# Miniprotein binders against p81326: the designs that were tried, part 55

Target 1, 226 residues: p81326
Amino acid sequence: MLHFGGFIMEINHISKILEKEREEYIRNKVEEYLKQGFSKDDAVNKANQSWRTYIGHRIQDVIYNLLKKFLKDSGLKVTTDKALNNRNLPEELDKVKRLIAINYGEYLFLPDADVIVYKVENNDIKIIAIISVKNSFRERRFETTYWKLKLKESPVTSHIKVFLATPDKDNEISYKCPNGKPKKMRIILEYELDGIYFLKEDFEETEKAKHFGKIVEDIIEISKKL
Short names: E, the ipSAE of ESMFold2; O, the ipSAE of OpenDDE; V2, 0.75 times the mean of E and O plus 0.25 times the DockQ between their complexes.

## First folded at step 5 (miniprotein)

Design Tb12 (at its last look DockQ between E and O 0.68; V2 from the best seeds 0.00; counts 0 for: pae E 4.4 > 1.5)
Fold by OpenDDE base, look of step 5:
Structure Tb12 (fold): chain B 226 residues (1-226), chain A 80 residues (1-80)
Amino acid sequence: as target 1 above (226 residues)
Amino acid sequence: SMKKIRITIEVPDEEEARWIALIIKELAEELGLEVEIEVRGNRIEIRIESDDEEKLRELVKLIEWLAELYGAKVEVEIEE
């Protein structure tokens, strides 16, 4: 467990910190959209959508920076799908991009890959893991599962581990059977994915569902087997 | 005796500066420290005053760690 007390605190409080900013953020965005001529209802809706995008990026940035820092000493590298969305890529990143691409016959498309962990050995790139970062599961609940299944269809990508990282603010997947009722989303995600990592303490831990603090160790272990 | 520390953080990304400032505020609150934080573009200025040297040192360490995480430059000045 990455025992930097600050790390654990930061991870566990991400949602809390974001919620503190939400009210101010929404207010400012509503005002902005009103000035642009939107109705009050439209302004509120747009502000809420903007907020969802904003918090998604913030959480992703935290996770990216954490993984980048803590995997550095292991010789592992980290990038993002955003970094790969460039026409002029360095050779290394161009190779990474090609190694995660999914075949759709005439077209290759990238999976949603918020964070990509890879290693370089003797100029060969091996993709180790893709981490999907989700703050909430209101939209596209099984998107990560779709990409995992698609990656499994090719021998080129079948080895790539797909992880979900989430604070699960609304407790949508924190427990399998709260009150004796199965949570379909938790069960399916845990079954189909290689792991779920929670940026919180209050969740049901299993072999595949762990605290985010364990992700570095797990990735390093996987990397040794590739 | 009260110690006063000024911390200046220069962050590569302006959007991250605001985020980092929020994290620092939360960390300070958890430690029971009062902090003044100003964000100007990619620069964060933090002023901390406390008689608890241990908590102060802990917060400074956390800030330094956080800054390092985001590739930010940190300057710590002891005013008193």
Scores: ipSAE 0.264, ipTM 0.694, lowest interface PAE 2.5, mean pLDDT 88
Fold by ESMFold2, look of step 5:
Structure Tb12 (fold): chain B 226 residues (1-226), chain A 80 residues (1-80)
Amino acid sequence: as target 1 above (226 residues)
Amino acid sequence: SMKKIRITIEVPDEEEARWIALIIKELAEELGLEVEIEVRGNRIEIRIESDDEEKLRELVKLIEWLAELYGAKVEVEIEE
């Protein structure tokens, strides 16, 4: 049924594979932008931004596919914010969208919820968890905690678990006290979020900071309590 | 004895085909297996030659699992 060996190997190799691909990707993109008439400096900047977007989407796709496969036998369904932003939403996904939306008075916005896990019981939908995927913490460093706090403000969404998944290849949040000094970003993220799941082996494990391979059993356990 | 195997994978999405091929290359490298991988559109063709039957079986199992995960079709052939 489930082959966790392949799951773990794919997860642990994401950063390594992406790094090997990076140089070729950047070179090809720079050439592409130069053909479009951009200056050398602009082409390089655009190529690096394109790489960051590509990496984010690739990691999201891997996480989505893995969760969808391993959660199906537990009666749990998985969708993405990309799917929820389509104009032609099935009724089920329209309900999911409405159940995670944040109210700002006259406006309604979706949180940064790259992957959403939910269940359907007696035609009712219950949102279990959202997973925010971050490859780098150069931008939007605390956006995930902001969305957790907003979800906590409503009784309709306060039960939703908010997880962060990251390769964290630059070790921006891998350790709580690197060099003996508290790392603000790691400490705040761990304090506010329901879990941080690393797509690598080298990080400081805690009750909330785990290898991504643990996320399936954590989500299943949570779903049984709801 | 040396075995030569050809694996053909048909993936629904061309971008996913390139990604799956990268994963397979890395898995083969970790197993110490030499593989030749060609990606043409949505199709991946893999040629493996090794005298280590257990590692060959392990790689094939991992490839089949990845294919199932991505909704891809797999065909395994022994070449003479």
Scores: ipSAE 0.207, ipTM 0.567, lowest interface PAE 4.4, mean pLDDT 84
ESMFold2 (binder alone), look of step 5: mean pLDDT 84; pTM 0.824

Design Tb13 (at its last look DockQ between E and O 0.68; V2 from the best seeds 0.00; counts 0 for: pae E 6.4 > 1.5)
Fold by ESMFold2, look of step 5:
Structure Tb13 (fold): chain B 226 residues (1-226), chain A 80 residues (1-80)
Amino acid sequence: as target 1 above (226 residues)
Amino acid sequence: SMKKIRITIEVPDEEEAKYIALIIKELAEELGLEVEIEVRGNRIEIRIESDDEEKLRELVKFIEWLAELYGAKVEVEIEE
């Protein structure tokens, strides 16, 4: 599948290759859980959950590393929700955390933001975008949309672009009207989010639904307006 | 017209070496390239023979890109 091209072809290829290891991964994990004394049914369930966690982390790591690599020369910095949950948070990251938090009265919660892009200007931090990484939409189908709506409610966070990055291997949101029938999930996600970036080739391109390779250019252009 | 290439990859994280080698093997199979891959701790050694220079260049470019992403060192040596 890999041809001469930009980094979009490379990222699509990595996502596809990682999915191919699924059956071997699950087989190995079932054996490990059986050795720990779990029943066959419990071992299979735990192995499938382990895979979902594993593959999500691998894809998120790839996206983080790509953004960090390609945005550094534009004066943009990248962090993750994992980094923001550390106990001894550096002042810069503590500010990032506070600048994306959602106020629920006496409680502050972070949105579901896997990767955060920001810049530092004269000791001030400006959040540019958050990227939510979803492998599938089987559960919590509109979670990213919910967080975008909450960010829009405050003048502190209303400028933050919310992007979704997904391989969408099951074609859950790849087309607006497959077979002439509106796909509610795709239509709502595209309407409410600032962009959807696919880690595959086969999907309906629109102004907001693009190949993942376009995300760097889009982020840089947005940062110039802030 | 048969070309032989040896590629050595040193990965800082030994666990990632196994995953990187798997990714490279799958790509080579998709390109129709015959590869021999050996993983020894944090080191991956790859030997490739092919008469298709364009496929070889595609695989090498991908390996270099993947290595840079994971902070790995890569050396490419053309033999024979």
Scores: ipSAE 0.054, ipTM 0.503, lowest interface PAE 6.4, mean pLDDT 83
Fold by OpenDDE base, look of step 5:
Structure Tb13 (fold): chain B 226 residues (1-226), chain A 80 residues (1-80)
Amino acid sequence: as target 1 above (226 residues)
Amino acid sequence: SMKKIRITIEVPDEEEAKYIALIIKELAEELGLEVEIEVRGNRIEIRIESDDEEKLRELVKFIEWLAELYGAKVEVEIEE
């Protein structure tokens, strides 16, 4: 157990701390949109939407950097779908891109892959895991499960683990059956995905639903089996 | 005894310096630590004075972790 005690606490705090920027961010964006000629109500709505996008990217960046750091010593590499959206890719990343591509007949498309973990052995690339990062589940609730199912359809990609990382600030998927009522989203996500990792302490832990602090160990273990 | 610590952070991305400073300020406040934070471009200067060594250590560790996360350089100086 990486004495992540401090790290675990830090991860739990990161989401909360990032959310503290919200008031200032919203205020500034509202002012910006008002200057652009939007109504007050439109400005507020746009600011809130902008915030959701902004905070989502920030959390994704944090998770990316954490994984990159903690997987470095294991020889595992980390990239993002954004990094793959380039016409001129290094050979390694071009291979990564091809190895996660989903076949739609005449077209190949990439899954949503906020973080991609892979290893390089003897110039061969093996994709280990894709991590989807979700701050909230207001939109595209089952998008990650769609991509998991699509990846399973090909022998090229069927081995790729798909994980969800989330602070789940609104407790949408933290518990399976709160008050005896099944949370459909939690149950489906946990069933379809290879794991859910929470950036908080207040959740129902299961074999597949774990604290984010365990993701590094799990990825390393998976990498050894490939 | 009161300990005085000066922390300097040099952030690769200037736009993130204000954000990092805000995070540090918020954590310090949660810990009940009084901190002075100045942001000049990509450089953050933090001054902390406290008699609570445990909280100071926690904050410093967090700052170091945060800096590492953002690829920032951290210098910690104990003034007293």
Scores: ipSAE 0.017, ipTM 0.379, lowest interface PAE 6.0, mean pLDDT 86
ESMFold2 (binder alone), look of step 5: mean pLDDT 85; pTM 0.821

Design Tb14 (at its last look DockQ between E and O 0.50; V2 from the best seeds 0.00; counts 0 for: pae O 4.4 > 1.5)
Fold by ESMFold2, look of step 5:
Structure Tb14 (fold): chain B 226 residues (1-226), chain A 80 residues (1-80)
Amino acid sequence: as target 1 above (226 residues)
Amino acid sequence: SMKKIRITIEVPDEEEAKFIALIIKELAEELGLEVEIEVRGNRIEIRIESDDEEKLRDLVRLIEWLALLYGAKVEVEIEE
């Protein structure tokens, strides 16, 4: 028997699979659009736009599945904002939802958290971290920092770590400017958030900006302090 | 000598099973391996035969990761 129980989170495997997904997705979409009568150039442009829509949901699912797998043996549980927005919530998830909600007087809203990590101890739920997934920083680039600041305003949520996970394929925050200075957006995100985790191999690594594979160790360490 | 491996994947979403099968075919082609892939509903069965054990291990590892990324159940059986 081949032994696969020792899965180690490796960016190389994730990146290779995601690139093959992209290649196959685009190939299928181009064929579809060509059959609809579009030119080759139009079909390629439409396929790339379709991929950008698709990848947003896909990368969140990838992160969810990876964290669920690698945190399970440490007694940590994982859920998503999609799961928390269902009307038919189990009691456990209803408590998770209430523990991350932000009070705006008459209204109660969830932060824009894509993936939530929590633990259950003695029937108590402790929220460990939320992970915000960003594929592009062209829109809502600082929304994650806003939610971190709001979570810090309450003693119930002030301990929650807020992480950003990103493939950053367009290199919007990965590298320094030509003059050797970090980009302004990278400086602000790194300063305000508890960590930035890249789903790619090459970027300017710091104490807060790490390969995504390091997130499991970081979350486990944080959970032991709660 | 020739090694024979059978992999069974059970995917929650039937449409994703077809997409996963296409990705597996592409991964196998890249490694120069021939695979037989059957998709029946939400279940994928993959049969691989090769005398290159290193390429077989590489492909199986990638299939395990691919299935994990989709939240699928995987069983690997070596038929020798």
Scores: ipSAE 0.232, ipTM 0.648, lowest interface PAE 3.8, mean pLDDT 84
Fold by OpenDDE base, look of step 5:
Structure Tb14 (fold): chain B 226 residues (1-226), chain A 80 residues (1-80)
Amino acid sequence: as target 1 above (226 residues)
Amino acid sequence: SMKKIRITIEVPDEEEAKFIALIIKELAEELGLEVEIEVRGNRIEIRIESDDEEKLRDLVRLIEWLALLYGAKVEVEIEE
């Protein structure tokens, strides 16, 4: 069983494992799309798009499972926005859902909350953190930032920490000023969010930009202050 | 001394079992390890024998990560 200490080095292998999966996945999807009557080029493009969606969910699931496992002993609970998208929720999850909802006047909407960390104390729910998981930043680069800012607008949600977790395979946000040029996206995300956690070693570490291995400790520390 | 390890993986999705087994085989080959892999439904049984403990540990770690990615349960047994 992977211990958290050994976990720091091993999480970097996720990308390697997923890359092996990618080749077969793409091949199978290309074949599927060809059978559906798409051209070879269209089939390849669709397969690549499908892969991006697929891998995003896989990474999210891994992060969810990891956090759930490593936060369990601290009495912290973990859920997902997907789990909250049910008509019939247990009371606990219904409370969680309501406590992360953003007010738009006549409507309440949930932020993108791939992973939600909360605690239960005396039947009261306290939301600790939302973790957004991004494999790539090709689309919706500042979506997590938007949700962070929206959460800050309410005293009900202003305390909720918003973290970004990413392998950042394409080095889109790994460095602030590569070659002396500021990377707008890294700078803004780091500024607006409560933390960025990298599932890799090759990144510029700062107070807010850390290796994913530190996320558990950080969440536990935050939970003690709530 | 030769170490013999048996790894059993239970995969939630039976359709993914063959795929996972293939990945494991490729990972083992990259490490220069010979592995016997048997897939029965949603269960993968892996047998590895090597005198290289470091490679064995590496493979086990990779398998554990792979299993985690698929939400699979892993059991590792040292036979010798």
Scores: ipSAE 0.028, ipTM 0.485, lowest interface PAE 4.4, mean pLDDT 87
ESMFold2 (binder alone), look of step 5: mean pLDDT 85; pTM 0.829

Design Tb15 (at its last look DockQ between E and O 0.61; V2 from the best seeds 0.00; counts 0 for: pae E 3.4 > 1.5)
Fold by ESMFold2, look of step 5:
Structure Tb15 (fold): chain B 226 residues (1-226), chain A 80 residues (1-80)
Amino acid sequence: as target 1 above (226 residues)
Amino acid sequence: SMKKIRITIEVPDEEEAKFIALIIKELAEELGLEVEIEVRGNRIEIRIESDDEEKLRELVKLIEWLALLWGAKVEVEIEE
């Protein structure tokens, strides 16, 4: 059995580890806020708010590390929007940045791409996929679909696959018809994006909505067509 | 049969090594495994002895995922 085939098992391991990290993070933050003189209720609330910000960064890091590790043997490279916003970019990353930039007249902007997968062949760079990481859909619900639509407008970027990765702990997009009615956010995201990858076990799986463990196999298959 | 394994983890920062070692100790306790953990600088050495191969495999998998989550290198060696 290949490591790809073990991803369902590995998702359980990720979930268990992330929950332990949350427990320790919250405990430490509550202690910090109590030392600052906040009430227990205020300290807990502030700690939970701090965790929500932290976990987004954390999940981006794990996705980056996983893709970098498991795509390497397929000749695929991985970078992040953080790395691309660095001053004095290496030439290779400057080319990656230019290949995904969107033109708004006098301005050029990067799509909100947390993780970028690309390959290099004979000094030619081909962008394979962009993965957007979302923890919550309370605000900026369709930001990822906007960037997919913008990328489709140019022949240079129209081939780029746009994926969403999410733990979706609040079940905002986990099911298409949770109360017998279509969930608009899930339906639109699944329709517009090239894939949604869940960092949890309990969701409605479809051809586009998959366990996160499938993302490596999917990216490799896409890269073979380019 | 009683199995002995040694796991070596190298992390980028010594403060992270201490935190990761704490998580590993808690995970081992949840599995009912006795573990010896030593932290020296940015290195973590873990020694485990158990006759429960299923729990040993589970802890090793958790440690490998921990290493992946923090971008660390892990090596597993089976001893008898």
Scores: ipSAE 0.265, ipTM 0.664, lowest interface PAE 3.4, mean pLDDT 84
Fold by OpenDDE base, look of step 5:
Structure Tb15 (fold): chain B 226 residues (1-226), chain A 80 residues (1-80)
Amino acid sequence: as target 1 above (226 residues)
Amino acid sequence: SMKKIRITIEVPDEEEAKFIALIIKELAEELGLEVEIEVRGNRIEIRIESDDEEKLRELVKLIEWLALLWGAKVEVEIEE
C-alpha cells in the first residue's frame, strides 16, 4: 500500500484514469442511445451528460473513501449527506444530521454536504468540516458558498469548516488572475470558503488553495481546536 | 532482470469487471507493457512481465487508483 503521503500526492494520476474511462464510457453510452433511436448528435450529448453525472459520483466516492481511511487513525468519522437521507438513522447519524441542519424558520434543511467529518467525544458529536466535491463548475457555481454563509448564521453551525475539493479539469478556478484578469469565481470561492483543495498540480497555491494532499492534515488540526 | 507481477482485483459489481479490465489493458498498452488479463465474475487477474521497473510501478499505481475509483480491492503479488 502506497504510503499515505505518496499516495495522496499521486492523486493526479486519477486524471489519466478518468480520461480513459471517459472514452470508453462515452462510446458505450453513445451506442446505447443510438439503439434507443436517438440521433448521433443527441446520443453524444446524452452520453456526455451521463458521464458528467457518473464521474461526479465517482470522484465524490473516492474522496469519501480516502478521507474515511486517512482520518480513521485520528479518531475522526466520516459520513455523507446521502447517508443522512434516511428515515431510520442510527442515533449518531441522527445527531450529525441535526448538527448540520440550517434553519429556515418553520423548516430545517441540510446543506449540500458530500462529505461530513465529525468527532465523537463522550457521546457528544462535534461537526468539524463539510467537503463539497465538484468536478466542474458549469452549474451552481456558488452553491457551496451559499451553504457556508448559511452555516455561519447560526452559533450551532458557525464553527463548521466548509471546503471545496475539485480536480478543476477546465481550469475554472485554478488561478486567480490568469493573464492579468481576475477570475471572479476563484476569488469569491477562496474568500468565502475555508479552503479549496485541488486534485491536480497545476494551480495557484495560496493559504486557502492547496493540494488535496493537505486536506487530511488540515482537518486533523482543526479537530484539535474544537 | 525480468519482473513478474500478478495483480488481483475484486470489484463490487460483476458488470463493471469487464469495463475495468479494458481500461487496465489500455493503460498497459500506453505504457508499452504486455499484460495478460483474465476476468472471472467480479475478479480480474492481471499478469505482467517486464524488465522496466519504472513502467511496472506506474501501471501498478494506476491500477490501485482505478481500484479506488471503483471501490475494488487490489492485491499485488511479485512472483519473480
Scores: ipSAE 0.105, ipTM 0.546, lowest interface PAE 2.4, mean pLDDT 87
ESMFold2 (binder alone), look of step 5: mean pLDDT 83; pTM 0.796

Design Tb16 (at its last look DockQ between E and O 0.47; V2 from the best seeds 0.00; counts 0 for: pae E 6.9 > 1.5)
Fold by ESMFold2, look of step 5:
Structure Tb16 (fold): chain B 226 residues (1-226), chain A 80 residues (1-80)
Amino acid sequence: as target 1 above (226 residues)
Amino acid sequence: SMKKIRITIEVPDEEEAKFIALIIKELAEELGLEVEIEVRGNRIEIRIESDDEEKLRELVKLIEWLALLFGDKVEVEIEE
């Protein structure tokens, strides 16, 4: 049988293997962009951006499939914000979409979340958590915090847990600064979010900052109390 | 004592097949297991032989995880 804790080790290995292939990927993309007429410097920048998008989507797919697999036996269902933006939604997903939409007066928007966990109980849908997958914090560092704050503003959505899942490969939030202070970004993320789940083994662990392997157990426990 | 496992995985395309095959080979090397991997288009065939049942079981479960995440169709056969 498959165990989630063992997979945490395997997902870290997948990331290391992808880093091994990064330079080959970038070299190939640079050649592709040069043939399209871009300068060498532009081609390199575009290739690096392409890699970040590629690895980000790959990790998101892994996380989605893992959660879907391991939460199924607990009666929990998983979808994505991308799936909810489809033009032809099944009724169940249409209800999920309506239950997480944020009101901006005349406008309704979905929060930016990669993965949404919900359950169906007595024909009612209850949103348990959203998980934002961030591979780096170079841009939109506090996007997840913003959506948490917006969800807290309505009694209909204030119960929804907001988690961040990240490999944090550049160690932007994993450790304290050399001066001994926690990084400001880490402080704010940990304070505002309901949990940070690291897709790596070495980081400053706290009650809210945990190994990714704990996310399934945490979600199941939360679902029992809702 | 010696166990023989055969696994067949179908993935969406050849580039994913090559990627998954690379991962499996790396994992097998880390476990000290010898594997035969053949990629034909979008299909991966893996054959593993070992007298270390515990490491074999560990690699097989890891391969099944990769197949569940990336594969469209998975077949596992224990030979002998």
Scores: ipSAE 0.013, ipTM 0.391, lowest interface PAE 6.9, mean pLDDT 80
Fold by OpenDDE base, look of step 5:
Structure Tb16 (fold): chain B 226 residues (1-226), chain A 80 residues (1-80)
Amino acid sequence: as target 1 above (226 residues)
Amino acid sequence: SMKKIRITIEVPDEEEAKFIALIIKELAEELGLEVEIEVRGNRIEIRIESDDEEKLRELVKLIEWLALLFGDKVEVEIEE
């Protein structure tokens, strides 16, 4: 069984591996949209948008599967916000859902929580971390930060760590001050979040900005303090 | 000497199997390796024959990684 440490370098290629489907995916989607009556330019644009959504979900699934597998031996459990979007939840997941809910007065809403890590001790659930997965930062650049700040407002959720995981293929947040110019997004995300984990090697490492390979250890360590 | 490797991967569903099979094919092609891939439901069978042990090891490693990410079970058989 390949140990997580042995996959650190391979994780760096995850985006590249997943992108291999792009050409075929785009071709098929373009053809689909052309059949629907869109112009060639519109079909290409829609196909590219569809791809961005698709690849984003694939990366989320990969990260979910990785965390689920590598946290299993520690007794930690992993779920997703999608799994919580059900009317009929098992008791455990219903508790998880309630423990991450954000209060808006008359309403409770869930944060965007691509991956949720929790533990069960003596039938009590403790939420450990929420991991937001971003393939790119084209849209909703500070959404994860918003949710982190909202979670901090309640004693019920204030302890929940919020992490960002990204390959950052476009180097949007890989460096704080490339060419001496501060990258606002990197600085704010690193400041507000509990950590940023990169699925790549080419980034500026800091106390909060780490390689994705460290996320399992960090989560386990946090879990021991709860 | 030519080495033959057979790898079997079980994944959650057929769609995922087709996806992984495509990735493996592309990876093999990039390495200049010829691979035979069969998808049967949620099961992928990969046959690789090469005299380049280094490339073979690299591809196997990549397949194992993919299987870890997406698969439930991986079986590797080396046929001499």
Scores: ipSAE 0.032, ipTM 0.498, lowest interface PAE 4.1, mean pLDDT 86
ESMFold2 (binder alone), look of step 5: mean pLDDT 79; pTM 0.778

